# Ledger of designs, part 184: miniprotein binders against q9bqp7

Target 1, 240 residues: q9bqp7
Amino acid sequence: VPQNWFPIFNPERSDKPNASDPSVPLKIPLQRNVIPSVTRVLQQTMTKQQVFLLERWKQRMILELGEDGFKEYTSNVFLQGKRFHEALESILSPQETLKERDENLLKSGYIESVQHILKDVSGVRALESAVQHETLNYIGLLDCVAEYQGKLCVIDWKTSEKPKPFIQSTFDNPLQVVAYMGAMNHDTNYSFQVQCGLIVVAYKDGSPAHPHFMDAELCSQYWTKWLLRLEEYTEKKKNQ

## First folded at step 14 (miniprotein)

Design ye36
Fold by ESMFold2-Fast, scan of step 14:
Order: C-alpha cells, then structure tokens, then sequence
Structure ye36 (fold): chain B 240 residues (1-240), chain A 94 residues (1-94)
C-alpha cells in the first residue's frame, strides 16, 4: 500500500465522456525542469528482474551484432518509433501541412498495423501534450487523448518487432498510461476527466495491432502500483 | 518465501556471486518447476561463465517449458541466446 495515497480521478471534474467545445486538440509544450518525468521515475525504479533482463538483452545483442551494429539497431528502432508517433499525430491532427507531408506513411507496416484501431478513434482532445501532477509533482508527455469506441482514453502508441521480448516496457506501459491520466485529471491546463486507458501495440510487418483497453477499475489498480514506484523514486532521491 | 528466494537470486547476480546464484536457482526450480524464466536465467549464467554445453542443455528445457506454458515473450530471449551458444560452440571446434 502507498504511504502517500492520492486519487487518480478528480471529483471536481465531469464523468461525461464528451465535452463538445474545443475543435483543435490541445498541445501543451513540455518544459524541461528538475521535476521528474514519468519515464525517469519508472527507469529509476525497475525491479531487479527487469534490470537483469534489460542488461542481458543488451549484452547478448551486442555480442550478436557488434557494438556498432547494436548502436545502429537501437538508433533505427528509436527513429522508427519517432516517425510512427509523428505520423499518428499528423493523421489525428487538423494541421494540413503535417497531414499532407505524412500521407504516404500509410504505406508503412506500423501505420498499416493500426488502421483498424484508428477507425474506432474520434473526438481527439490532446496530442503530444505535456501533463503535470500539481500535488504529486511529476511531469509527462502523453501521446493522445481521444475517444476509443465511445470512451475517452489516454492512448499510448507502442511499436514492437516480432518476436516480442519480455522487458520492462511490457510491464510499465500500464503505469505510464495511468500516471499520465492522474496528472491530466489534476492539471489546471485541462478541464475534462479521463477514466480509461488504451495501449496499442503496432507491428512492423503490418500484422493487426493489439489494443489493450483499461477500464476505470483496472486504471485504479495500476494507479496504486504507480504510486508505489513514485514513492520508491522519492526515497532513492532522499538517499542521494 | 517464493518472493524472498527470487529477490535473493538477483541480489547474488548483482554482486557477481554467480555460483551461489546458480545454487539458489536450482533450489528455486525444484520448489517451483513451472517457471521457464528460471531455467532461462540458469542457461544465461552458464553461458556467461563459459559453460556453453551445459547452457545449451538447460536452454532447450527452458524453450520446451516456455512453449508448453504459453510464454512467447520469453521465447525471443531463448532464441537469441540459442544463436549465440551455437556460434560459440562452432568457434570452439578444432
């Protein structure tokens, strides 16, 4: 149980899934500061099992590809992920310039993978937008807030190569989503309430993406785990 | 406790006490035989310690158990280590 409990949902905000007013998705810029990001907290509080598997994966990949080959591999994975997120922002954004430039990215495997998910996404309220939890004092940059099958969700887009390795990102994805959700629900830059999450895992070969929907009850369960990670981070910082 | 034993194993690996980690891993596997990850870690440590023939035998067991228990995430790690073991064994041929 977390020592410093705080609710994920904001009782001062509407539980209604739709507020019809903003026609343009919010994009609050992320300001670099000493305030910890969600990703930093999670990276600094990995379990020993997660650390072991990540370090062994790195060592074994270097042994297979060589140091330069591994560097090229990880750079390419990062670049592919960045381009995938940029393409999704363009597709979901009303900005004509970005939308026109990225139209041909519909031919990429990752974009093909998510087409069936995108058909169920509407009412976009935020894209690549900064969130800050004003009380718990952490920040994040969320991918997307939109309705998925009629429910307002924090949506996190993930890329995966087949076969899929067991790694901290598989475990921590739900924690990222609820951390962003809790921050947004208590951030004065936003006026609505999000109660659901969606993790979308897209595949390089164009195989259909896997959507992992998180209802309010599941989000509350992962929120408790996120609070424990945040407390562990805070304790580690005190000992530095 | 299962959780205490599991945490202790990783503490030993962090300290570089690989032989003691292997001893506790074998104890863990005897008590909890349904975890293919434990077998994978044994194979990985054996490979790291320069014992590729032993690593190959344990890794095959890990692969079979992972397939039976439906752990496709672990299979990717198994196949990577399998390729490295076979490469090393080929290089060790006279």
Amino acid sequence: as target 1 above (240 residues)
Amino acid sequence: SREELWERIFELIEKGDKEEALRLLREYIEKYPDNPLALFIVADLLFDMGRPEEARKVLERAKELAKKTGDPDLIWYVELLERLIERLLEELKK
Scores: ipSAE 0.566, ipTM 0.852, lowest interface PAE 1.6, mean pLDDT 84

Design ye37
Fold by ESMFold2-Fast, scan of step 14:
Structure ye37 (fold): chain B 240 residues (1-240), chain A 94 residues (1-94)
Amino acid sequence: as target 1 above (240 residues)
Amino acid sequence: SREELWERIFELIEKGDKEEALRLLREYIEKYPDNPLALFIVADLLFDMGRPEEARKVLERAKELAKKTGDPDLIEYVDLLERLIERLLEELKK
């Protein structure tokens, strides 16, 4: 249905390790320029329902907490999410001797929430690593690429305390995952193929995180939806 | 269609035609009575228009339906709006 269709998977690549793969997880730095990020594309192509709900949630929260209280609330949510991602990167990285310095990050309820998921994660290939799709002209910063229960996945770590003002917010999460996947599969900085996704929702109280696994067929379905969002973004840019 | 009516409602809200948006929302609810989000939007618009007593009544219905459908995100929106409506009603009592 998108006019500028491009395949998510790269037939020239394999999910199997090869001898040319780095011994440590890749961490390519994000080089921002005029090229839009996955997050920017999704933010600029929200449905009217999503825009309405986000705007109303913000207005109502400000009414309840005051402008300063709202800023504090959102800053705390952001900080907790940042610490959670930093702790996961530390846990999954090979620099284990440095983890002792970050004991406070490792004690959060969010980390306890994901323990049962982490037991099934191995073969980490990339952490906090930049991806770029040169043909489709977008960039992103993915959380993790690793094997989950033996399948190579783009893994996205989410905290439940993050505001989810959209009734359809879970749909954008899969779009984010497949956008990163498609970019990585065609990015010359990487040599392997990813065909699966995993969205992990962690809880502040330490209750068990919910894993949402996406097989290759589901990823292909969301990829088509991502291409439509990207096309919408590109058309909006031309009309500005 | 259902989707066309739904999109038109948000267009009216964005344009500031709140009374017409309410009229279409009531039409939508008659045709699709199991959507708690539609009831929530009615309550939110009524609150925004300075009609908190009407908003309270509609929000009660939205809350009951949201609990039955198991929508935790919507329940959070409902609870926030409920607290604000009660605060405004107390202020109006002076």
Scores: ipSAE 0.589, ipTM 0.875, lowest interface PAE 1.3, mean pLDDT 84

Design ye38
Fold by ESMFold2-Fast, scan of step 14:
Structure ye38 (fold): chain B 240 residues (1-240), chain A 94 residues (1-94)
Amino acid sequence: as target 1 above (240 residues)
Amino acid sequence: SREELWERIFELIEKGDKEEALRLLREYIEKYPDNPLALFIVADLLFDMGRPEEARKVLERAKELAKKTGDPDLIEYVLLLERLIERLLEELKK
């Protein structure tokens, strides 16, 4: 349990739409500072076990593919993820003033994978938008805030070559989602409350994406774990 | 404690003391037999030390235990190492 507990939800906010809410999704640019990002905190607080597995995976993949093959593999994985996020932002943004839509991106296996999820997504409030927790001093760039099956969620889109049928298979993704949620709920650039999360794992072959819905109780559980990771990061930085 | 023993194993691996790491891993597995990751680490170290036949035997046990305990992420690491071991053993036959 963390020594300095801070709540994930803001009691002064509602998850219901307000007349003053913008009609177009928010897209606050990420202002880089010395303030750590969510992904940085998680990367710097991996367990020795996680570090070992990641390093061994890299070594074994290099043995299988060669140095150049591994570089090509990782660059392709990164590029496919980037294109997937760009396609989703395009699909979910009704007010795109300059259409630079790549029609071919909309035909990828990843987009086919996620079609059944997208049918249940509406009321988009933020896309590729920066969040900052002013009290806990961390920042992030979230993918999407929208209603999923009528519930306002922080939605994180993931691509995977491996099946991820259970939420525990998504590693630190639940921590990432609740970190964004807690930041947004206390960020003055936003006026609404998010109480739910959704991790969507899309597959390259077009097989149906796995949605991992996180209700308020589950979000609160992962929030405690995120606070512990943030505390560990802060302590580690003091010692350099 | 279990956590201290687990951390010590990784410290030995990082230092390159693979034989001592294997000794402590065997002690760990004897005390905590339902951890498929521990068996995987043994197989990975044996492979890294040029002992692929022993690695294959231990990896089979890791694979079976991982399926029973519901660790789908570990199974992908197991399958990758399995392919590399089989490739090496095939090359040694040539």
Scores: ipSAE 0.579, ipTM 0.864, lowest interface PAE 1.4, mean pLDDT 85

Design ye39
Fold by ESMFold2-Fast, scan of step 14:
Structure ye39 (fold): chain B 240 residues (1-240), chain A 94 residues (1-94)
Amino acid sequence: as target 1 above (240 residues)
Amino acid sequence: SREELWERIFELIEKGDKEEALRLLREYIEKYPDNPLALFIVADLLFDMGRPEEARKVLERAKELAKKTGDPDLLEYVELLERLIERLLEELKK
């Protein structure tokens, strides 16, 4: 159990719309400071097993592709993901301006892959928006908060070249989602509560995306694991 | 304990003590035969030590167990190592 346990949900908040909720999705900019990000905490608290696999993956990929080939591969994967997120933000927000390159990406396999998920997404409340847990002192940038099949969710969009049919296949993504959720639920910039998560893995070839829905119970389970990672990060920082 | 053995194996790998890590991994696998990652690590160490034919045999077992247990993440690592082993074996034949 975590030493500094804190609840993921804020009992004083509702997931129902209220008069103070904006009619347009929130987009609070991420301000970089000494407060650690969710991604930094997760990167710094990888298990010895995860570190081993990442290091071996890099070594083996370099053997297969060469150093230049590996650099090109990783750069291309990053760029594809960035463009996919930009396209989704544009699709889900009427305030965003579509550019020529973003319009071209709307015809990509990744966007085709996610179409059946988008049909079930409505009531967008936040897009590419910063969250901060005021008590636990961490920050993050979430992709989207919207209703999925009638339930308010933190939605995380992922691209993959390989199938990810199980939530376990999405690595630390469940921890990332609940970390954002807990932060938003305790961030004064937001007035509503999120109790569910959704990880959507889109595929380059247009194959149907895999949605990994996380109900409140599952979110609570991953929240405990996130608190342990955050505690480990804090201890490592003190001893560094 | 299972956890202590697992941690010790990674410590040995980090120190470069590959033969001793391999010994403990085989001991671990005997006691806990349901972990496809342990088999993958054995195959990876064997490849790294210049023993690709032995690596191929163990990797085949890792692949079968990973498919059975539903570990698609590990399958990506398995497939990458499989390609490298086959490439090395082809080069050794030349």
Scores: ipSAE 0.570, ipTM 0.861, lowest interface PAE 1.5, mean pLDDT 86

Design ye4
Fold by ESMFold2-Fast, scan of step 14:
Structure ye4 (fold): chain B 240 residues (1-240), chain A 94 residues (1-94)
Amino acid sequence: as target 1 above (240 residues)
Amino acid sequence: SREELWERIFELIEKGDKEEALRLLREYIEKYPDNPLALFIVADLLFDMGRPEEARKVLERAKELAKKMGDPDLIEYVELLERLIERLLEELKK
C-alpha cells in the first residue's frame, strides 16, 4: 500500500453529460511547472525489468542499424506518432484545422488502423488537454476524453510497428491513463468524472488497431501502482 | 514468491552474474512455464555471453510460445535478436 493513498474517483462528480457541460472539447494548455509530469515520473521510476529490456533493445538496435541508423529510426518513430496524434485531434475536433495536411494525414496506415474504433467514439469532452493533481502534485497532457461504446474514457492513442520497440512495456501505458484520470477527476478545470480508460494501439500497415479497455476496477488496481511510482519518484528527488 | 524470484533474477543480471541469473531463470521457467518473456531473457543472456547456438534454440521456443499466447509486444524483440544471431553465426562461418 502507498504511504500517501488518495482516491482515483471523486464521489461529488458524475460521468453523465449535463446541461452545463461545454459543447466544444476542452483544450487546456500545459504550463511550464516545477511539478513533475506523468511521463517524467514513469521514466524516472522504471522497474528493473523495464530498464533491462529498454537497454537491451537499444543495444541490439544499434548493433543492427549503426548509431546513425538508430537515431534516424527513433526520430521517424517519434514523427509518425506526432502526426498520428495531430490527425486524430483534427478528426475529433469540430473545427476545420488543416485543409491540405488533413487529407494527407487521413491517408496514413495508422488512421486506417483506427477506423473501426473511431466509429464507436462519440461525445468528445477534451482533446490534447492539460490535467493537474493539486493534492498529489503532478501534471500531464492527455490525448482525449470521450465516450467509447457509451462509457466515458480517458483514451490514449499509441502507434506500433508490431509491437512497440521503443516503449518496451505496456505496463506504463495503463499507469499513464489512470494518472491522467485521477488528475482530471480532482482538477477544478473539469466538472465530470472519468472511471474508464482505453489504450488504442494502431498499426502502420493499416491492420486493425487493438483496443485495451480498462473498467473502473482495473483502473483502481493500476491507480495503486501509479501511487507507488509517484511515491518512489518523490523519495528519489528528496534524496538529491 | 514469483515476484521475489523475478526481482532476484534482474538483480543478478545487473550485477553481471549471468550464469546464476540463468540458473534462477531455469527454476522460474519450471514453476511458471507460460511466460515467453522468461525464455526470451534466457536467449538474450546466452547471446550476450557469446553462446549464439544455444541462444537460437531457446529463442525458437520463446517465439513459438509468444505466438501461441498472443504476445505481439515480445515478437519484435524475438525477431530482432533472431536477425542478430543469424548474422553472428554467418560471420563465424566466414
Scores: ipSAE 0.569, ipTM 0.864, lowest interface PAE 1.2, mean pLDDT 84

Design ye40
Fold by ESMFold2-Fast, scan of step 14:
Structure ye40 (fold): chain B 240 residues (1-240), chain A 94 residues (1-94)
Amino acid sequence: as target 1 above (240 residues)
Amino acid sequence: SREELWERIFELIEKGDKEEALRLLREYIEKYPDNPLALFIVADLLFDMGRPEEARKVLERAKELAKKTGDPDIIEYVELLERLIERLLEELKK
């Protein structure tokens, strides 16, 4: 159990939009700060198992592809993920400036993969938007906040070349989602409550994406684990 | 405890004590037979130690257990190591 437990949900907030909420999705820029990001906390508090698997995967991939081949592989994976997120932001935003982007970006297999998920997504409230937990002092950049099948969710879009989650992110994906959720629920730049999460794994060949829905109870369970990781990060930083 | 034994195994691997890590992994597998990742780690260490035939046999056991327990996450690790073992074994035949 974490020493500094704090609730993920804010009892003073509703999941319904209010009159002060903009009709256009929020996009608050993430500013460089001394406050740790969700990704930094997670990367600096990996378990020994996670560290072992990541290092072995890296070593084996380098053995298979060579040093330069591995660099090219990881650069391509990064670029594909970036383009996928840019395409989703364009599709989900009502703003014309985002829709002016190259339509070839919208024709990838990854976008085909998520079509059936996108049909169930509506009421977009935030896209590529910064969150900060004012009490717990961490920041993040979330992909999307929207209604999925009528429930307001923090949605995290993932890419995979095989019909399964990427190894590097499979362990901490739920922690990342609930960390963003807890931050948004206590960030004064937002006025609503999010209680659900959704991790969507899209496939390069256009095979149907796999949605991993997280209800309020599951989010609360992962929130406790996130608080432990944040506590570990804070303790390690003090000892440096 | 199970968790303490598991953490100790990784500490030994980090220190380069592969033989002791293998000993504790075999003890772990005997006590906790439902973890396909443990079998994968045995195969990976055997490959790293230049024992690809033994690695192949253990990796096949890891693959079968992963299918039985429904653990899809280790299959990418299994497939990568399988390709490297087969490549090495083919080269050794030449």
Scores: ipSAE 0.624, ipTM 0.885, lowest interface PAE 1.3, mean pLDDT 85

Design ye41
Fold by ESMFold2-Fast, scan of step 14:
Structure ye41 (fold): chain B 240 residues (1-240), chain A 94 residues (1-94)
Amino acid sequence: as target 1 above (240 residues)
Amino acid sequence: SREELWERIFELIEKGDKEEALRLLREYIEKYPDNPLALFIVADLLFDMGRPEEARKVLERAKELAKKTGDPDMIEYVELLERLIERLLEELKK
């Protein structure tokens, strides 16, 4: 199947703001499925360099911290990431009954880091919501779809301190965003068109988060690379 | 090409042919001397092969290049390996 036959944007959908869109953000649950997830495709098609760095980092961290120390470290990183995403969903959700802002929450490193980005985020359309591209047969769970500085974006919240090499955070993050975008644009559960992406990298020390905005042209370029990764995944699965 | 040489290096590392990987890494660095990751990999392989003094010297070069390029993630990898090398060298003294 020619990759150029699958567009990221849906020509049948409007790129203009629609006042008739639901006022409540969508939160479609991710169903267990035999169809591969975006993260699965990316993990199974890592470059040899990415695989090497991930494995070496793990080995060296275990050597420094010990097995138990490494488990504690990774558990803490996971928990902090989970709390960060839960806090963001709560802050951005108008329906959250436990949406109380504590001064201590605002002083947490990662939440403090993103405060200036959050001020520019409005018109939330989806939070922690499942997407599926039925034709290309992949699924995903996106963090957020909202307007950033007036433009509707798939927004992906990242922390700088995850148990993964930097290459995955800088290399595959744009692919993840456009994969979600393409899926959402062709998912019947959604009626709007998303043409922009935003990767927000938050810092533990509260340093201002870095927004990496992706316009429609950049999204189209990464979409082509995502299609190549998806094809590689399909071929690997076929031969195993 | 640069890409082919780079991929071949990782194939040798996966195969466990560390000496041949080092040979190709030296060839790569001669042609492309501005990549801190290549120097890091040399240091990491030397450490893994029980050659910590050689690893230390190469890692020092990797650290300096990573600071010049402003790559904070590479600096973190370098500093982790640096701590392990220094710990090993201190143990070997005693």
Scores: ipSAE 0.549, ipTM 0.852, lowest interface PAE 1.6, mean pLDDT 82

Design ye42
Fold by ESMFold2-Fast, scan of step 14:
Structure ye42 (fold): chain B 240 residues (1-240), chain A 94 residues (1-94)
Amino acid sequence: as target 1 above (240 residues)
Amino acid sequence: SREELWERIFELIEKGDKEEALRLLREYIEKYPDNPLALFIVADLLFDMGRPEEARKVLERAKELAKKTGDPDFIEYVELLERLIERLLEELKK
């Protein structure tokens, strides 16, 4: 019988800093290949509930904004999210030249929103870095691995506009985090262990960001759900 | 089971059997009263069916539970539907 159970944590790894740990955060590029990404797996295995909520949200937004208004809204949200992630990478990078890239992008409402979280973030070990689970055969691009309030976390930065939510992202956020965590813990390009997750929801108006901390036990619970989604994806792919 | 009832509700919504979906949602809510999503779906369906006064009442309870969960996306989806219900109520008044 093949072994079908895979733990999220790697018993060969420690979450304690080592003298040999790199002083510069890792940034491994995402390579193009046939292995599915975390985002692809989640997109292709949405529940009927998630599909329903996403489609209803789109319909309700179009009723409020009109078709052209909705297109403009979604384009702006995408651009703002991209710039927010680029700004965070620059802020958290230890290199001075990278921090001077674009000061106008660094002074958004989303960056103001996240300031109180950033002051509790230290010991950055990876930024915008590719992960691959060698045995489960999936890949991902994680935002950040750093200590939050003394605990090493996979950190996922999210933007939210008040009063206009994006429900699909929220439903799968914990699964994204644990998928990246499990992949990194079993990726030979990394030597440390992450046991905690953090989802940070930043707000456009600069209102304080909301941190959703996930301890090791909660991560293990969501890992089980991620494995079910991955299995469902594999089965659906065989039938297509 | 809880999962079977939940799946059947979505099947009925997909088929356009909104009244039967509401009946099963009421049964679900009686058994599982702390699910804000179930209350939200009831309010959304009532809005779709042109019953905004009933939608408003159910959404008020969904909003209270949504605030307690601390999920900002869900809270703001509730608020989006609330604004649309109020708009429809104003249009019906005029």
Scores: ipSAE 0.474, ipTM 0.822, lowest interface PAE 1.6, mean pLDDT 82

Design ye43
Fold by ESMFold2-Fast, scan of step 14:
Structure ye43 (fold): chain B 240 residues (1-240), chain A 94 residues (1-94)
Amino acid sequence: as target 1 above (240 residues)
Amino acid sequence: SREELWERIFELIEKGDKEEALRLLREYIEKYPDNPVALFIVADLLFDMGRPEEARKVLERAKELAKKTGDPDLIEYVELLERLIERLLEELKK
């Protein structure tokens, strides 16, 4: 579908605070639906190259670690990511009790990795919050919406074992970010406009996280690619 | 076209025709020598076919090219395959 028929930004919204803005960050619960999630759409529309590389990586990891070792490895990666997100939600929440709950998590290498990014984050408007695109019929759960260096961003927190100094090394993460952005900008549960994205890749060893800032122009470019993936997904579903 | 050839290679791999896929990959690389993904796939197929010495040589080229082009996405796959090739070569010495 043409991007100008389904724009990422909503012309009737502003990125400035308004009188209806809540005093606490929004946290809309994600409901299970037949409506596809951003992650489902991306997983079902991978290129043949991406599918090959992922399947081969899985096979090679199993060869190296064994079936049980691979399961433990993937479970550990998932758990580390989950704990990292929980710690960030606690840190960015204005509630003191939440910060106290995560004292042990605040000592992790991943949290140390993002400290220089966090000092530039303020004005948190949403945390672990569900979004739905009213017209395009997809849903998602975004990590964070906050100001980064004065610009309102959809922020996606990632953990990685290897350095990711280029945005290209973050795979479909830019598409995920703009999909959330477009959904939120057209979701009646939200009143504000987001035009920028930020992918933050944190490292276990506490090495400085790599921030990948996406301005409005870059977001628009990735939005066009996201629309193509969404169209591919809907066409595949109709033909099954 | 480049895109048609690339798609055909994956179709052959999915169908299990590794020999034909490898031939087309070699033709692709001759025409487009600076694609680190193509080199990686050749190395991976050679490993699957029990040709780890050839796989190692091709993988070294893939690794160097991935670093030069600023494509770190392949580095994790390259390093994993590198470790498996070296392990296999060590076992074959026994």
Scores: ipSAE 0.600, ipTM 0.873, lowest interface PAE 1.3, mean pLDDT 85

Design ye44
Fold by ESMFold2-Fast, scan of step 14:
Structure ye44 (fold): chain B 240 residues (1-240), chain A 94 residues (1-94)
Amino acid sequence: as target 1 above (240 residues)
Amino acid sequence: SREELWERIFELIEKGDKEEALRLLREYIEKYPDNPIALFIVADLLFDMGRPEEARKVLERAKELAKKTGDPDLIEYVELLERLIERLLEELKK
């Protein structure tokens, strides 16, 4: 276990959804600060294998597409992901009306891909919202907190060109989900407890998205791995 | 150990000692023949070293194992390298 172990779940919080707390915000904006983000910690603690594969993929893509072609490709992938997240935030927002929805954002293959998942999503608690772990000193911006098939989950939406039918194929996504979960469970801006995660991989061609549900036990297992990555990050920064 | 050998291979690649990295990768593959990532790295290093015919042969095995393991990111990396190898081999034809 990590030297500075901390629990993912907050014993002072109920595991049932808080249906009537008007003081809990739906969205807290992420502010720039010196506290490391979940994505920064994960990027700075990649394995040598992950670093090698990413570097080689970039080099090989540049060989195939040229420098400008590669920049255009990565820009388009980023833009598609951004638009997918914007569409989901719009669809799931309780304040959104049909008059205010962007019809073009709602007509993508990615949105078609997740329709069967969305029918099982309700009770939205947070959307594109900032979380901070007060004790472990890290921050993040989570996509969504809502009930999936009756269970309150941190939900992370991903786009992919290739099928990802196994959770192991989503790399650090489970660590990202539990990092957000642990932060939210110990963030004074929120009052509820999240014990489950959901990674949803959507496909551009509209083929059915793959949901990767993470129960409390699986979340606890990935939480231990996240704490090790956070410890590694802290040690690397002391030595730089 | 498996992990120690694996880490040492990447250290050699980072230092630019590609021939020694290939030697240790062959040793690793002999002990752990079902790891498609190791085969992919061999193919990638061979391609980088200007040995596309050897790269093609190793990559075909990496592709077969990657499909069996269901690692879609590795499959994408394999297919990308396959396209580049075939392009280079076509350019080298007289």
Scores: ipSAE 0.616, ipTM 0.881, lowest interface PAE 1.3, mean pLDDT 85

Design ye45
Fold by ESMFold2-Fast, scan of step 14:
Structure ye45 (fold): chain B 240 residues (1-240), chain A 94 residues (1-94)
Amino acid sequence: as target 1 above (240 residues)
Amino acid sequence: SREELWERIFELIEKGDKEEALRLLREYIEKYPDNPMALFIVADLLFDMGRPEEARKVLERAKELAKKTGDPDLIEYVELLERLIERLLEELKK
């Protein structure tokens, strides 16, 4: 689908601070329905190479760890990511203080990893909040919308056991970020404009997280690729 | 075309025609020598076919090329396969 018919940015919206903006970050619950999620679209439109690599990785990990060991490994990775997101939501929420938080959530190496990024984050507007593109009919659950170094961003928090110093190492994450951005910019539940993205890769050992900032131009480039993936998904769904 | 050849290789792998997939992968590598992913897939197939010594040599080339061309995404797959190859070779030593 043509990008000029479905732009990522909404010309009727501003990224300026609005006095009517709530002091508490928005947290709109994700409603499960027939409308596809960003994650579903991306998963269903993987290349044959990506599918092959995922299947081989799974088979090789099972050979190394055993079936039960593999299940434990994947469950632990999922749990670590979940706890990291919960800790970040707690840290960034104006309703919380350090004394009121679970100190076990705050002790992880992942939280230590991200400290230098957090010092540059302010003006939080949404946390763990649902977005829907009303015209393109897809939904998602974004991690965070806040100012990073003075620029309003959709921020996506990632955990990794290995270094990801290049944005190319983050796979479909840029597509996920711009999909959320385009949805939010056209969702009636939100009144502001987001033009930038940020992917933050945090490390278990506390090594400094890698921030991958996406300016408006880069977001527009990935938006075009996201629209192609969405079109591919729609086409495949019609044939199933 | 590059895209058509690449797609055909995966179709052969899905069908279990590993020898033909290896033949097309060698042809692909000759035409597109800058793709460390192709070398990785060769090593993976060789390991799957019970040829770990050959897999080890190809995987070493894949690792070097990945580092040179800036494809760090392969490092996790390469290291996992490397560990499995070494374990198998140790077992074969009996």
Scores: ipSAE 0.487, ipTM 0.821, lowest interface PAE 1.8, mean pLDDT 84

